VH-VL binders against Probable DNA replication complex GINS protein PSF1 (gins1). Designs and how they scored, part 11

Target 1, 191 residues: Probable DNA replication complex GINS protein PSF1 (gins1), of Dictyostelium discoideum (Social amoeba) (q54hr6)
Amino acid sequence: MFTKTAIELIKELRGTDSIPHYNDTSIKATIDEMIALYEDLIKTITEHKEQKKEPFYLQHAITFHNSINRDKRCILAYLNERLNRIKEYRWSSGQSLLPDQLKERLSQNEIQFFSEYDKILTEYNSKVGLDLTIDPQPPKELYIEVRVIKELGEVVLNSGCTVNLNLNTTHFLKRSDITNLVKNGSLEHII

## First folded at step 1 (VH-VL)

Design s6 (framework fv_sibeprenlimab)
Fold by ESMFold2-Fast, scan of step 1:
Structure s6 (fold): chain C 191 residues (1-191), chain A 122 residues (1-122), chain B 111 residues (1-111)
Amino acid sequence: as target 1 above (191 residues)
Amino acid sequence: QVQLVQSGAEVKKPGASVKVSCKASGYTFTEYDIHWVRQATGQGLEWMGWINPYSGNTNYAQKFQGRVTMTADKSISTVYMELSSLRSEDTAVYFCARVYDSWLGEYYFDYWGQGTLVTVSS
Amino acid sequence: EIVMTQSPATLSVSPGERATLSCRASQSVDYSGYSNLHWYQQKPGQAPRLLIYGASTRATGIPARFSGSGSRTEFTLTISSLQSEDFAVYYCQQYHNYPLTFGGGTKVEIK
């Protein structure tokens, strides 16, 4: 078919949020289809060389040209969307190396693209002192580092722990034990 | 006209370091990676690594890790390859080569420097 | 690392004859329908020159007598009617995995 294989490439991508296996077979089939369409166009031109002025002949040539361009656009859209998903994976995962499972799904071109994109992004993040691809994580600290802002002396926490909270001293304490002391300004979180 | 011009021959003693230059002209220097490949007399080609002139990022063959350093100077369109702790087996012609990227992901060496002979002898 | 093996090491051919050079990779250099295999020609005292890339595509300016074929692990470079300027060493190279590796070379010399 004229564009069936090319359209199926796009449908494959639209059917999933992941990166599916690179469909080399369908890409090659689409390219072969384009080659066949070009050969048919050349044959039409050659066989109808005396009829080139006829509107019907010209319309036929335009139709073939449009079919080839549709196939080209589908392949380019397919390849570009895959590259976008590879970029999104790098941003979402924060990982500099492709997992083997994902790597097996990519073309050689896409593996190299990831490598170069990762290098550029890693270089930029190093320069600015950030990793923009690391997802923000909520604090999981059951124990937090605090500094004593007001002299409290020896304090028995709700958990039964006893600590000496002397002015300007730093302590690593269970968050639930000191929530009220932080809230009233007696203790200050250190990150 | 794309051209890669390398520095002249060097003679070094074991344990010394050598720095070979590769000056690019005829294209946008920062748009193409430069690789280094060496060839011992009468032997085959051995890949050493590459540098991205835009970012300064490098990738070295494991065999040369810790001894090779590749750098780029955008102001003079020149790439450098420095090899330290030289041994007699490092005697070779060192080539720089430009990598061409096709849209199909075809990566190949389209232009090569003329080569720099480095001789390591006591 | 991918080991590239070329055969024969030396090929003696008369001008006008066909030369066939083989290159074998220790593992497939194909990925998603592309063969990451390239051929270079090197004459004494000169830098290598790109002949064929992607196993079968002739580089710009390379005469039609040079052709490449093969896939996965087995590749062939053919020179259909050897000219005097074709006597050189030919190297195959893979760009599938780092480190990049070259074959040991096939020296094509006059018989």
Scores: ipSAE 0.000, ipTM 0.428, lowest interface PAE 19.8, mean pLDDT 80

Design s7 (framework fv_sibeprenlimab)
Fold by ESMFold2-Fast, scan of step 1:
Structure s7 (fold): chain C 191 residues (1-191), chain A 122 residues (1-122), chain B 111 residues (1-111)
Amino acid sequence: as target 1 above (191 residues)
Amino acid sequence: QVQLVQSGAEVKKPGASVKVSCKASGYTFTSYDIHWVRQATGQGLEWMGWMNPDSGNTNYAQKFQGRVTMTADKSISTVYMELSSLRSEDTAVYFCARELYFDSSGYPFDYWGQGTLVTVSS
Amino acid sequence: EIVMTQSPATLSVSPGERATLSCRASQSVSSYGDSYLHWYQQKPGQAPRLLIYYASTRATGIPARFSGSGSRTEFTLTISSLQSEDFAVYYCQQYNNYPFTFGGGTKVEIK
């Protein structure tokens, strides 16, 4: 009965695959409930010490503790699921800018999280010379770095891509496109 | 075999003090709280207080606060109840009782001493 | 303090008959799903003996003919087929609020 508000946060997420409006009202209500339960717990402990025995002290302390933990778990589950959906949006969209429609549904902390996550992902992508978020569902392809040890010139790969494989040049290519060239010694894998 | 054995009957004058003993055996003395309950002749049961023989903590019914003291001697597994400033209305059988431990804090009295008759008369 | 009222004060019953004893609290003695209400039996010249705890749980060694029920403020002790050794005074006790209090007792005597 006193966990209704926390349960509603989880129900809201189950009802949609998108990122719904941040439920500030229910989160604040749940936090207020946790604070009230904590204050009741402290009062129960204080009364026990003052009276040297409260007949239902242990039962009350356990009940308040369990209720606080339940509310805490619900809030954390709600917030973590929202963050996961924000991460998925960044991967799916390939965009560093939140559209206004989505931005109005996020808390300030979630907007900050998006910015920080975007920065980390952008810095990583820049180091590998590839934007891994360009395609919403990129196929799982194994890319390897190779050095050309035999002059091949302009080659059309099975994927239809044309690459100029000049002696001593380094390339980051799909393993499947160049397996035969590595196998015959024309390219060497750089580890 | 859990047993609580109390001291013998006492006759006291008004204004005196009485100290009743309750010797426990057959269980771990420090693991269970002991309560004191009295019963005046032809009357019902009246709770007086409890003590934790491990910690020494006590809690007394407000009616007896200032007149009752409960203590324990771990070396002989004995709890004492001392009642001072005795009046004729303190004439009663005084029982010690063990509190049965459960997960919750509301515990029944599972074993009782045989009772000690304290008579207060001039 | 919570006042515990038992009724009737005296109950006259023949062996083999059913006895029903009532206990009423001046305020609820139930907290968080448990009723902190216990029943004791006392025979003349003897210490009380635990019969039922938490309103309905029978203590070890207590015959199945003894049963307890109730919640909040209204509780009942039932003896389904009274035996000669059951003639005694029965007390209810609350352990929900300090100070712990007992009812005035119900004397079960032979008819």
Scores: ipSAE 0.000, ipTM 0.428, lowest interface PAE 16.5, mean pLDDT 80

Design s8 (framework fv_sibeprenlimab)
Fold by ESMFold2-Fast, scan of step 1:
Structure s8 (fold): chain C 191 residues (1-191), chain A 119 residues (1-119), chain B 111 residues (1-111)
Amino acid sequence: as target 1 above (191 residues)
Amino acid sequence: QVQLVQSGAEVKKPGASVKVSCKASGYTFTSYAIHWVRQATGQGLEWMGWINPNSGYTNYAQKFQGRVTMTADKSISTVYMELSSLRSEDTAVYFCARDWLEYSGMDVWGQGTLVTVSS
Amino acid sequence: EIVMTQSPATLSVSPGERATLSCRASQSVDYDSYSNLHWYQQKPGQAPRLLIYGASTRATGIPARFSGSGSRTEFTLTISSLQSEDFAVYYCQQYDDWPLTFGGGTKVEIK
């Protein structure tokens, strides 16, 4: 019924454990869709003012309200998940500076959030006398995006899946299937 | 009227490539994801991947990675699925399907395109 | 990948009887409070049709005789008082993890 661009934001995040480029186009489209739905409701109310109390009209208004709330929840879920991944990066990296590659994928608000979160962690660690984020262990992610930097051709992964790892192609694969290929430099992790 | 209309049946030789189209109408093309699902004769459904027509983002099933390419043309509201290095095992009906709002659910499907791979 | 197993493979029932179809996932398909499981109906020569999404919510235009239940790894599709147009193959599908996977299908046929 009411499919919104907001669901695409969630799907993009579920398609990767990395931090993808901030999807301002889909966020704007979702907000524009919410505005359009609101304007359509107002137009319907204006044209059919005498029917506001009829069961069918009330059901229509409820359906509209539910659609707006779903869009709001999807946008908030998308933004919150991105913030959680940014926090996880700060904890796993132990670094106070965002790499330029990652910075270009974040919105201005997300860059600001990282700075504020970093300040809080730095102040907390200073008071405790420990740097709790100084752990070189990489993030634990089920699936990651990788780019092939050495031609491998057809490869059978540990899971039994066969994949064509051709030079410069991008793949979304289980970290456990490709740990050795990333370590030996055949695949490059994309953040 | 919301519709997904696919291109006609194809017969290909092993090693060739096939490109199937899926034309959307009756809704905002860029607001819905398109999945591709195939079905061999008398067999079940197999998910191949999906594309976000607005962003161009794609996600493919691992077994098709490197052989499948999904693209979208906003000017004609059409999604394409190209499968290369065809084998007899690729003989199937290929469906495109629109994604549902409530955390996925393919609510509108194309009629299907039969692709036959034979020598 | 998450393996979806449907049982029985074929179910023979008479019109007016209740049909119960099972779907089992090799691991939980729940995310938070939502079950990422959908049910589809397919008739010969036709594209699949969405019946139930999120394990228990009927899709638009689906008759009340269709209902879904379950969570985590065990799911059921129930058709109360089967009509002649309900004889078809039914598939469950998970959306919790990539790649998306379908069950092998349950064929509901006339006894």
Scores: ipSAE 0.000, ipTM 0.434, lowest interface PAE 16.3, mean pLDDT 79

Design s9 (framework fv_sibeprenlimab)
Fold by ESMFold2-Fast, scan of step 1:
Structure s9 (fold): chain C 191 residues (1-191), chain A 123 residues (1-123), chain B 111 residues (1-111)
Amino acid sequence: as target 1 above (191 residues)
Amino acid sequence: QVQLVQSGAEVKKPGASVKVSCKASGYTFTYYDIHWVRQATGQGLEWMGWMNPNSGNTNYAQKFQGRVTMTADKSISTVYMELSSLRSEDTAVYFCARGDYYEFLTGYYFDYWGQGTLVTVSS
Amino acid sequence: EIVMTQSPATLSVSPGERATLSCRASQSVSDYGSSYLHWYQQKPGQAPRLLIYGASTRATGIPARFSGSGSRTEFTLTISSLQSEDFAVYYCQQYNTWPYTFGGGTKVEIK
C-alpha cells in the first residue's frame, strides 16, 4: 500500500487528461516519509545490535524495502506520466513555444525536458524535410474577435499586418496571428 | 462482488449495426474505465477502444474509427459498444473489461471481464 | 502501433514440466524501470484471466508457479511445474502507448 501523501499524487491525475499543477508538496512529503522509514530502520538495528536475530532483522529489512519501493515506484509513475503528457502536448500541438498557462503547471525539470524534447523533434524534422507534429487539418476558425487586456501598442503580426493593440480596444484578427497573445492573457477572445 | 454482465448473442445482416451492453455491479461505476476487446473465431484478442464512464472520454483503435461508438449510462451502470456497417469479418465474441483508473499511471490491465457476446454477421 | 509477437504459436508439454513462453514488442514498452506489459490466460469458451501485470507482478490468486520477467522489448512467462488446469492460450499485452495491443497468443497443450 501507498502512504496517504503518495495517494494524493495518484488522485491528482485521475480526474484529468491534461497536465495538472506539479505537486511538489506531496512529492516532498513522500520523500520525507521514505527518509523517516530509513532512519527508523537504522535506529532499530542500532538499538538491538546485540539482540538482533535473523527473523527480527530480516522482517524489519523486508518491511522497509517494500515500503520504500512502493513509494519510489509511485513517485516515478507520477513523474513518468507527466512527462508522457508533455511529450503528447508537443507532438499534438506542433508548437515549440510552451504557453504560460501550461508552463505555470510544470516543474523546472519538466520545462527543461520540454525544451530538450522539442530540440530533438525539431532537428529530426529538419533532417527529413517535414514537420511531423504539424496539425494537418485547417483551423476551424480563421478570424476571431478579441479585446486587448494588456497594453501592447503597435505590433507587427506574422502576416505582416501592423495593428495598434491599445488597452480595451476590440479587433477582428486572424487566429493564427494572435494565438500566443490570447494564451498569455494579452488578448481576450470575445464569443 | 465485482461483475460485468453482457447482453445476449446477436445475429445481424451485413450493413446492419449492433449494440452490445455491459452492466457493471459490485464497485463504483465511475471509478473505472471500460475497454472493449473482440475475438474472431479461432483468432486472438483485438483491442477496440475504451470509455471513461465519469468523463465520457473515449479512445478507439484506428481500425474501428468511424464505425464504433462507446457510450455510458451512469443511472444503470451500463456501458454500450455500437459497431456499424457490419461485415462478415466482424463475426466475433465481444468482451467488455474493467481497467483500473489508477492504472493510467502505469498503463491498463484488465482485472475483471464480461462473459462475452457472440455477434454473428451473415446473409 | 506497437506490434506484439508471441512464440511459439503452440507449445506441447507434459504435466509437471516447465513451460517458457516468449513475447516480443516492436518498440520498447518500458520507461523508468516500469514495464507496461501483462499476461492473460484464456481457456476455451471463457473470458481471459489476468495472470501477470507489469511484466513480473502476479495478480491476486495466481499460483507461484507462474512468473514473468523481461524488459524493454523481450518478455517471458514461465510456468515452472505445469498442471492440468494450465493447458490454455496465453496472451501478452502492452499498455505503454495507445492503441493497446495483444500478441497472437501461445497455445499450451498436452504432449
Scores: ipSAE 0.000, ipTM 0.431, lowest interface PAE 16.1, mean pLDDT 79

Design t10 (framework fv_tixagevimab)
Fold by ESMFold2-Fast, scan of step 1:
Structure t10 (fold): chain C 191 residues (1-191), chain A 121 residues (1-121), chain B 109 residues (1-109)
Amino acid sequence: as target 1 above (191 residues)
Amino acid sequence: QMQLVQSGPEVKKPGTSVKVSCKASGFTFTSSYVQWVRQARGQRLEWIGWIVVGSGNTNYAQKFQERVTITRDMSTSTAYMELSSLRSEDTAVYYCAADFGYSEYYGMDVWGQGTMVTVSS
Amino acid sequence: EIVLTQSPGTLSLSPGERATLSCRASQSVSYSYLAWYQQKPGQAPRLLIYGASSRATGIPDRFSGSGSGTDFTLTISRLEPEDFAVYYCQQYESSPWLTFGQGTKVEIK
């Protein structure tokens, strides 16, 4: 019963707000029945090549058309609603990883859809976030301005240069040369 | 992608024959009806005939019945329309179109790009 | 033979306006075996509507078909720039199997 099979796909979705197991069996059965109906129509037309316009032929064409379009609409509605629920899950979860429990309920194509949708959403959010919160610039932190808060006197840096770090003096120095001095409180980073 | 690709333009003398090809791809050819339609410059679309690909059965418009032959080769997914005894009024763009039977039995779902056939004396 | 007569021959409208195209058959078209096609210059026709009122796959919902028997209508609710084209109706009920109307040209005003 191709009609019953197609209707059950829609009923399954209407009965739950979650994403139910992908009903591959019913989808395949519906498609197979559509193919069988088409083959029956071709056989009918082939047998009636001399009388193609008689009422019997036209009635078969009407029945085929209505059945195919109804089944097609049911399958498309079922697949589209599942994809919408997958998109909603990605938005609500905020996660790129698909849980195993949910993954077992999706078709392989739906798992791929989630991956592609996540990629698009992640790329968009990354670009927007970079523009709004981070301004890409050369690393100004390679050299930083510091004030001496503990008298250190003459200090030899890793570069071999000697600098005189007198109390309350300000210096523009390579961050890697003075990271430990900033961390131990001897130098204060000037913001 | 579902498509029909037709052979290139033809220039023929009156009294000769022309054979136009129409190659299907991206859908189940054996389950389709391939139809042929023509359109002369500034004129309406005119139906020529159809072939049921699976069986090879044909039906032709009465105007063309004596001059047209529609065939198909299932191994190459190609349909053919041959029009004989050409006249100047046969100058037109010839289209093939298909109903692939799964989505829209009653309409011509996919169309070829058209083949210009010019008949000149 | 069923003869299809389309009216008007030319319809001049602006984008955003509603277009209403008529197709009248000389005899009743059984089972609503009537389709509508759009054709742009130099291009093959494109199926819009079949069975008098069913939209073909990928056709925007601004296109709708209605009617039965001898009187059929194609409506474009809000014309987009890409909708300016020639529109043909076609019956597929009577011998010859397929008969086309003469076309309605929808042009920009």
Scores: ipSAE 0.000, ipTM 0.408, lowest interface PAE 18.2, mean pLDDT 77

Design t11 (framework fv_tixagevimab)
Fold by ESMFold2-Fast, scan of step 1:
Structure t11 (fold): chain C 191 residues (1-191), chain A 123 residues (1-123), chain B 109 residues (1-109)
Amino acid sequence: as target 1 above (191 residues)
Amino acid sequence: QMQLVQSGPEVKKPGTSVKVSCKASGFTFTSSAVQWVRQARGQRLEWIGWIVVGSGETNYAQKFQERVTITRDMSTSTAYMELSSLRSEDTAVYYCAAVSPYDELWGYYFDYWGQGTMVTVSS
Amino acid sequence: EIVLTQSPGTLSLSPGERATLSCRASQSVSSSYLAWYQQKPGQAPRLLIYYASSRATGIPDRFSGSGSGTDFTLTISRLEPEDFAVYYCQQYGSSPTYTFGQGTKVEIK
């Protein structure tokens, strides 16, 4: 129970190679859970401050501590994976500009991270006289925003990611994964 | 912390079956997955199959699909791999490995390994 | 079935040198579900890297993983004497299979 929302953060990323909307609601819920666990730990310590040798007291404190650390690991894993996908976009796109549709999906800190990462790459490339994100450039992979026009349900894309393409939902996906779905009218490209 | 302890070495005749056990210690066996891997002397690691302990769901490598059965007993926190129709080429060290229940969120990579069980197939 | 090919087969290096090990997949590895293991003679494998680039608990920072899709790399920035071993990559992105590469032996020159 205590780790339900943290697990959902990770699950959101596991089935897709895209950068989904920043899940502020689940992050806040997980943090609130951690605060509640911390308050319980403090109460346990406070109630038994004169009885530190009690086995129940020690075991209880360890259990709460482990739960907090698990939630922390899940949040850090979620945030780190998003940063990795942002780095991947910069390398694959070769562009210093965040598209508006991608920018809307990122937190303020993630937008700042992109800016700093881009600056480092650009300055290094200028010193070397190369653009390392262009030479040699792997096939450019664009992310595009699409709306589902025809119900498709759960689909496994060429990248191996799984997405639920339910009628009228919007998604930010790799263009190469969905080119045929856009061409056949199942997905509508949103510009 | 999870620890895996495997059964002792086995010497089997060709055409027979061997059953290797892998006993888990710790409180997370029910939420883990266990894989089996073998390695013949001087050869590479060869994946055999895995089982998700909670559901009993199994997957086997195509090479072993007709000869291997992986099971578990939740009451004893033990996983088993049974390999039938043994040949001399099945002589190898067999390892079990388990995923951290917290880390299965990243897919099933395996961070706890048993000590290995030598299976020798000879007449 | 995804086939993993490691290169080179053997790296002969001296302590203090940088080691770069390659692992190539026959098709794209889903979600960067690729792990690296170290194995010393007579021992079970030890997890080094999972999720292509995430270092396992207790693994020194000289070990790093990178890559995505079909091309993955394990880098050891400065070899210590204890790092001379065989290294295996494993993909776990295709749930029906958890295939290993054939291994790269890092040996003393």
Scores: ipSAE 0.000, ipTM 0.411, lowest interface PAE 17.1, mean pLDDT 77

Design t12 (framework fv_tixagevimab)
Fold by ESMFold2-Fast, scan of step 1:
Structure t12 (fold): chain C 191 residues (1-191), chain A 120 residues (1-120), chain B 109 residues (1-109)
Amino acid sequence: as target 1 above (191 residues)
Amino acid sequence: QMQLVQSGPEVKKPGTSVKVSCKASGFTFTSDAVQWVRQARGQRLEWIGWIVVGYGNTNYAQKFQERVTITRDMSTSTAYMELSSLRSEDTAVYYCAALYEGSWDYFDYWGQGTMVTVSS
Amino acid sequence: EIVLTQSPGTLSLSPGERATLSCRASQSVSSTYLAWYQQKPGQAPRLLIYGASSRATGIPDRFSGSGSGTDFTLTISRLEPEDFAVYYCQQYHSSPPFTFGQGTKVEIK
């Protein structure tokens, strides 16, 4: 009841590594819940002012207060995570312009934030004579999924990791540790 | 560019149920909430309920809570409102409206309306 | 539940005249969450004003909204023939239920 909308904001972010559409509806609903909780708190204090120190009424007031703070933290976490993803996009893309597809998914404040963040990065890069965000090198795939074709048993990898490579088992391992085992036919790369 | 298209008019007998559809096009259905509003001839707009499309959460006005069910089908981008135990006073135009995600500004888009007539 | 009361119920005016419509809330409503709609017979409502004072896309500048707290106003500075319609205010300040006023009919004198 009091946390459903805030939880839904967090679920959206956990379900994707990209930037989902700005959920104005759920944010407004969460704020409305906070206002309602605040009004209930005031009503509880006002109606039971002579008994505000009694355990029952004090606990009730504390519960409302904690619920409001929880919703507030959820909204802030949601907004801050979105801003972090916007920063990551700017850094990784090297682009000063938001594509229309992404722009449609952002709030006006987030679009302005991107513009301001871009300005800071551009000014910094111009002062050092280097644009550190152009031609971002996408992370080379460090780990690959493999299936054991030949029984290898316990193996100590170059990284120092010990792994049990039993026949027909699948593993997600650092590519550099197992290149020779894939090459000699002991492991099969699952694409 | 968003558009909502509702199902055609219905004529129902008292005591039966009606199910009205609202199909979304031109936007991402999963990010919206869809609300249902009705208007009897010469009367005010009356809020029935809503569904947060991405999660399926519903809320209904107390007057309708025991008779209304709002659902959605993500695969067809369609929201539904079913009203049971129909009475003559349920004769009205039923509208769906979508609340679109965006800035803090209010955005809404309305369907064309569906006339529901309840008569013996 | 926030109750919205509109006044007057009917405005009888001639083209070219100024129309002033009131919407009063039973409790304080943030200006961010008040909208005005126009509805003509047989048509769905059309959004005119959102956020109490922001004109929706495509709405002529003769329409303006103002107000805060519990008292809101829609003004039509010079009525055109196409402006004779019923006007509704809506609050979306509280999470559901979203409530509408009962409407003000602007009709030809």
Scores: ipSAE 0.000, ipTM 0.385, lowest interface PAE 19.4, mean pLDDT 76

Design t13 (framework fv_tixagevimab)
Fold by ESMFold2-Fast, scan of step 1:
Structure t13 (fold): chain C 191 residues (1-191), chain A 124 residues (1-124), chain B 109 residues (1-109)
Amino acid sequence: as target 1 above (191 residues)
Amino acid sequence: QMQLVQSGPEVKKPGTSVKVSCKASGFTFTSSAVQWVRQARGQRLEWIGWIVVGSGNTNYAQKFQERVTITRDMSTSTAYMELSSLRSEDTAVYYCAAGTPEDYLYELLGFDYWGQGTMVTVSS
Amino acid sequence: EIVLTQSPGTLSLSPGERATLSCRASQSVDSSYLAWYQQKPGQAPRLLIYGASSRATGIPDRFSGSGSGTDFTLTISRLEPEDFAVYYCQQYGSSLPYTFGQGTKVEIK
């Protein structure tokens, strides 16, 4: 129900390695569902205020709250993944200017984020006499299959999800979360 | 919405292989993941592996990795689990289940749809 | 491998009573990836709860889930005759392999 709409945001993003058009419609729909759930919860509390002491009533309130938190988590994962791709673009392009084609696909807040991130990188590179974003290559793969070559145990990804990277196990993970682990030989990319 | 129908019971000799099918109805199959689970008589559910339908990527439990192959055919909306080098201890009911998004990092809905189960008996 | 331990093994109750079933993980489990299933003899498992606390479509509101970290609970507020079954928990998230608990049998007293 509430979770289904939010998951569709993630599926849309997974369909491409680029930055797709910002899905304001689906985000607003998910938030509207969360608001409707809160309104339903308040109505339920108001109608059953005489039964507040009953465990059954409290369990329903907890269930509603957890449903809202799931939708919120999914929206945050969607937004964070988009921000990560924007950062990757800045690193790979080495440029302070967003192309019009890309700019049209970003939200106003994402355009502002790019500008602020660019400013920080530019100031840092200027201070140390380096340009760390010289590599012009665009990102290619969103998710890749990897095998664990060195025991890593529990690892927390950018989305806040924990994955157990045990020796010789295989995983389907976001490329940006594991690029350093592949480079240092802890994970092996499987074709 | 989605319904899963599995192939019928199988009786196999030790050392042979068995291939169980799981046919989905409904377009949600292409964006789902399918897990395979077995249950021996009077025992707990045991996870075998899963496949991301869209990509074809698979992951298997270490116990089964050398003997199991999970595949899908998108044109017929069917997932398959093939288990080779059968032993008597492989006698169990095998289930397919689908419904979670293709990305296990964002699996929030669990496995809503289950097949009816396929009894596989391994005997001489 | 995360081991899920369910308790009690058997719960004997009468219709109308409250059932509380426990699932304990050997390691912390992201609650987004914990599910509860009901299974009757000769039938496939039926999803009751996903993400520790969200009811699956068509599941009566007498079923509820709670918990986080290593301790999870399935509650049936008022047992109906059709609720006497075996219940399993599963973790199905970023930690492979996916694992099931050994089950709790809810039987009529």
Scores: ipSAE 0.000, ipTM 0.413, lowest interface PAE 18.3, mean pLDDT 78

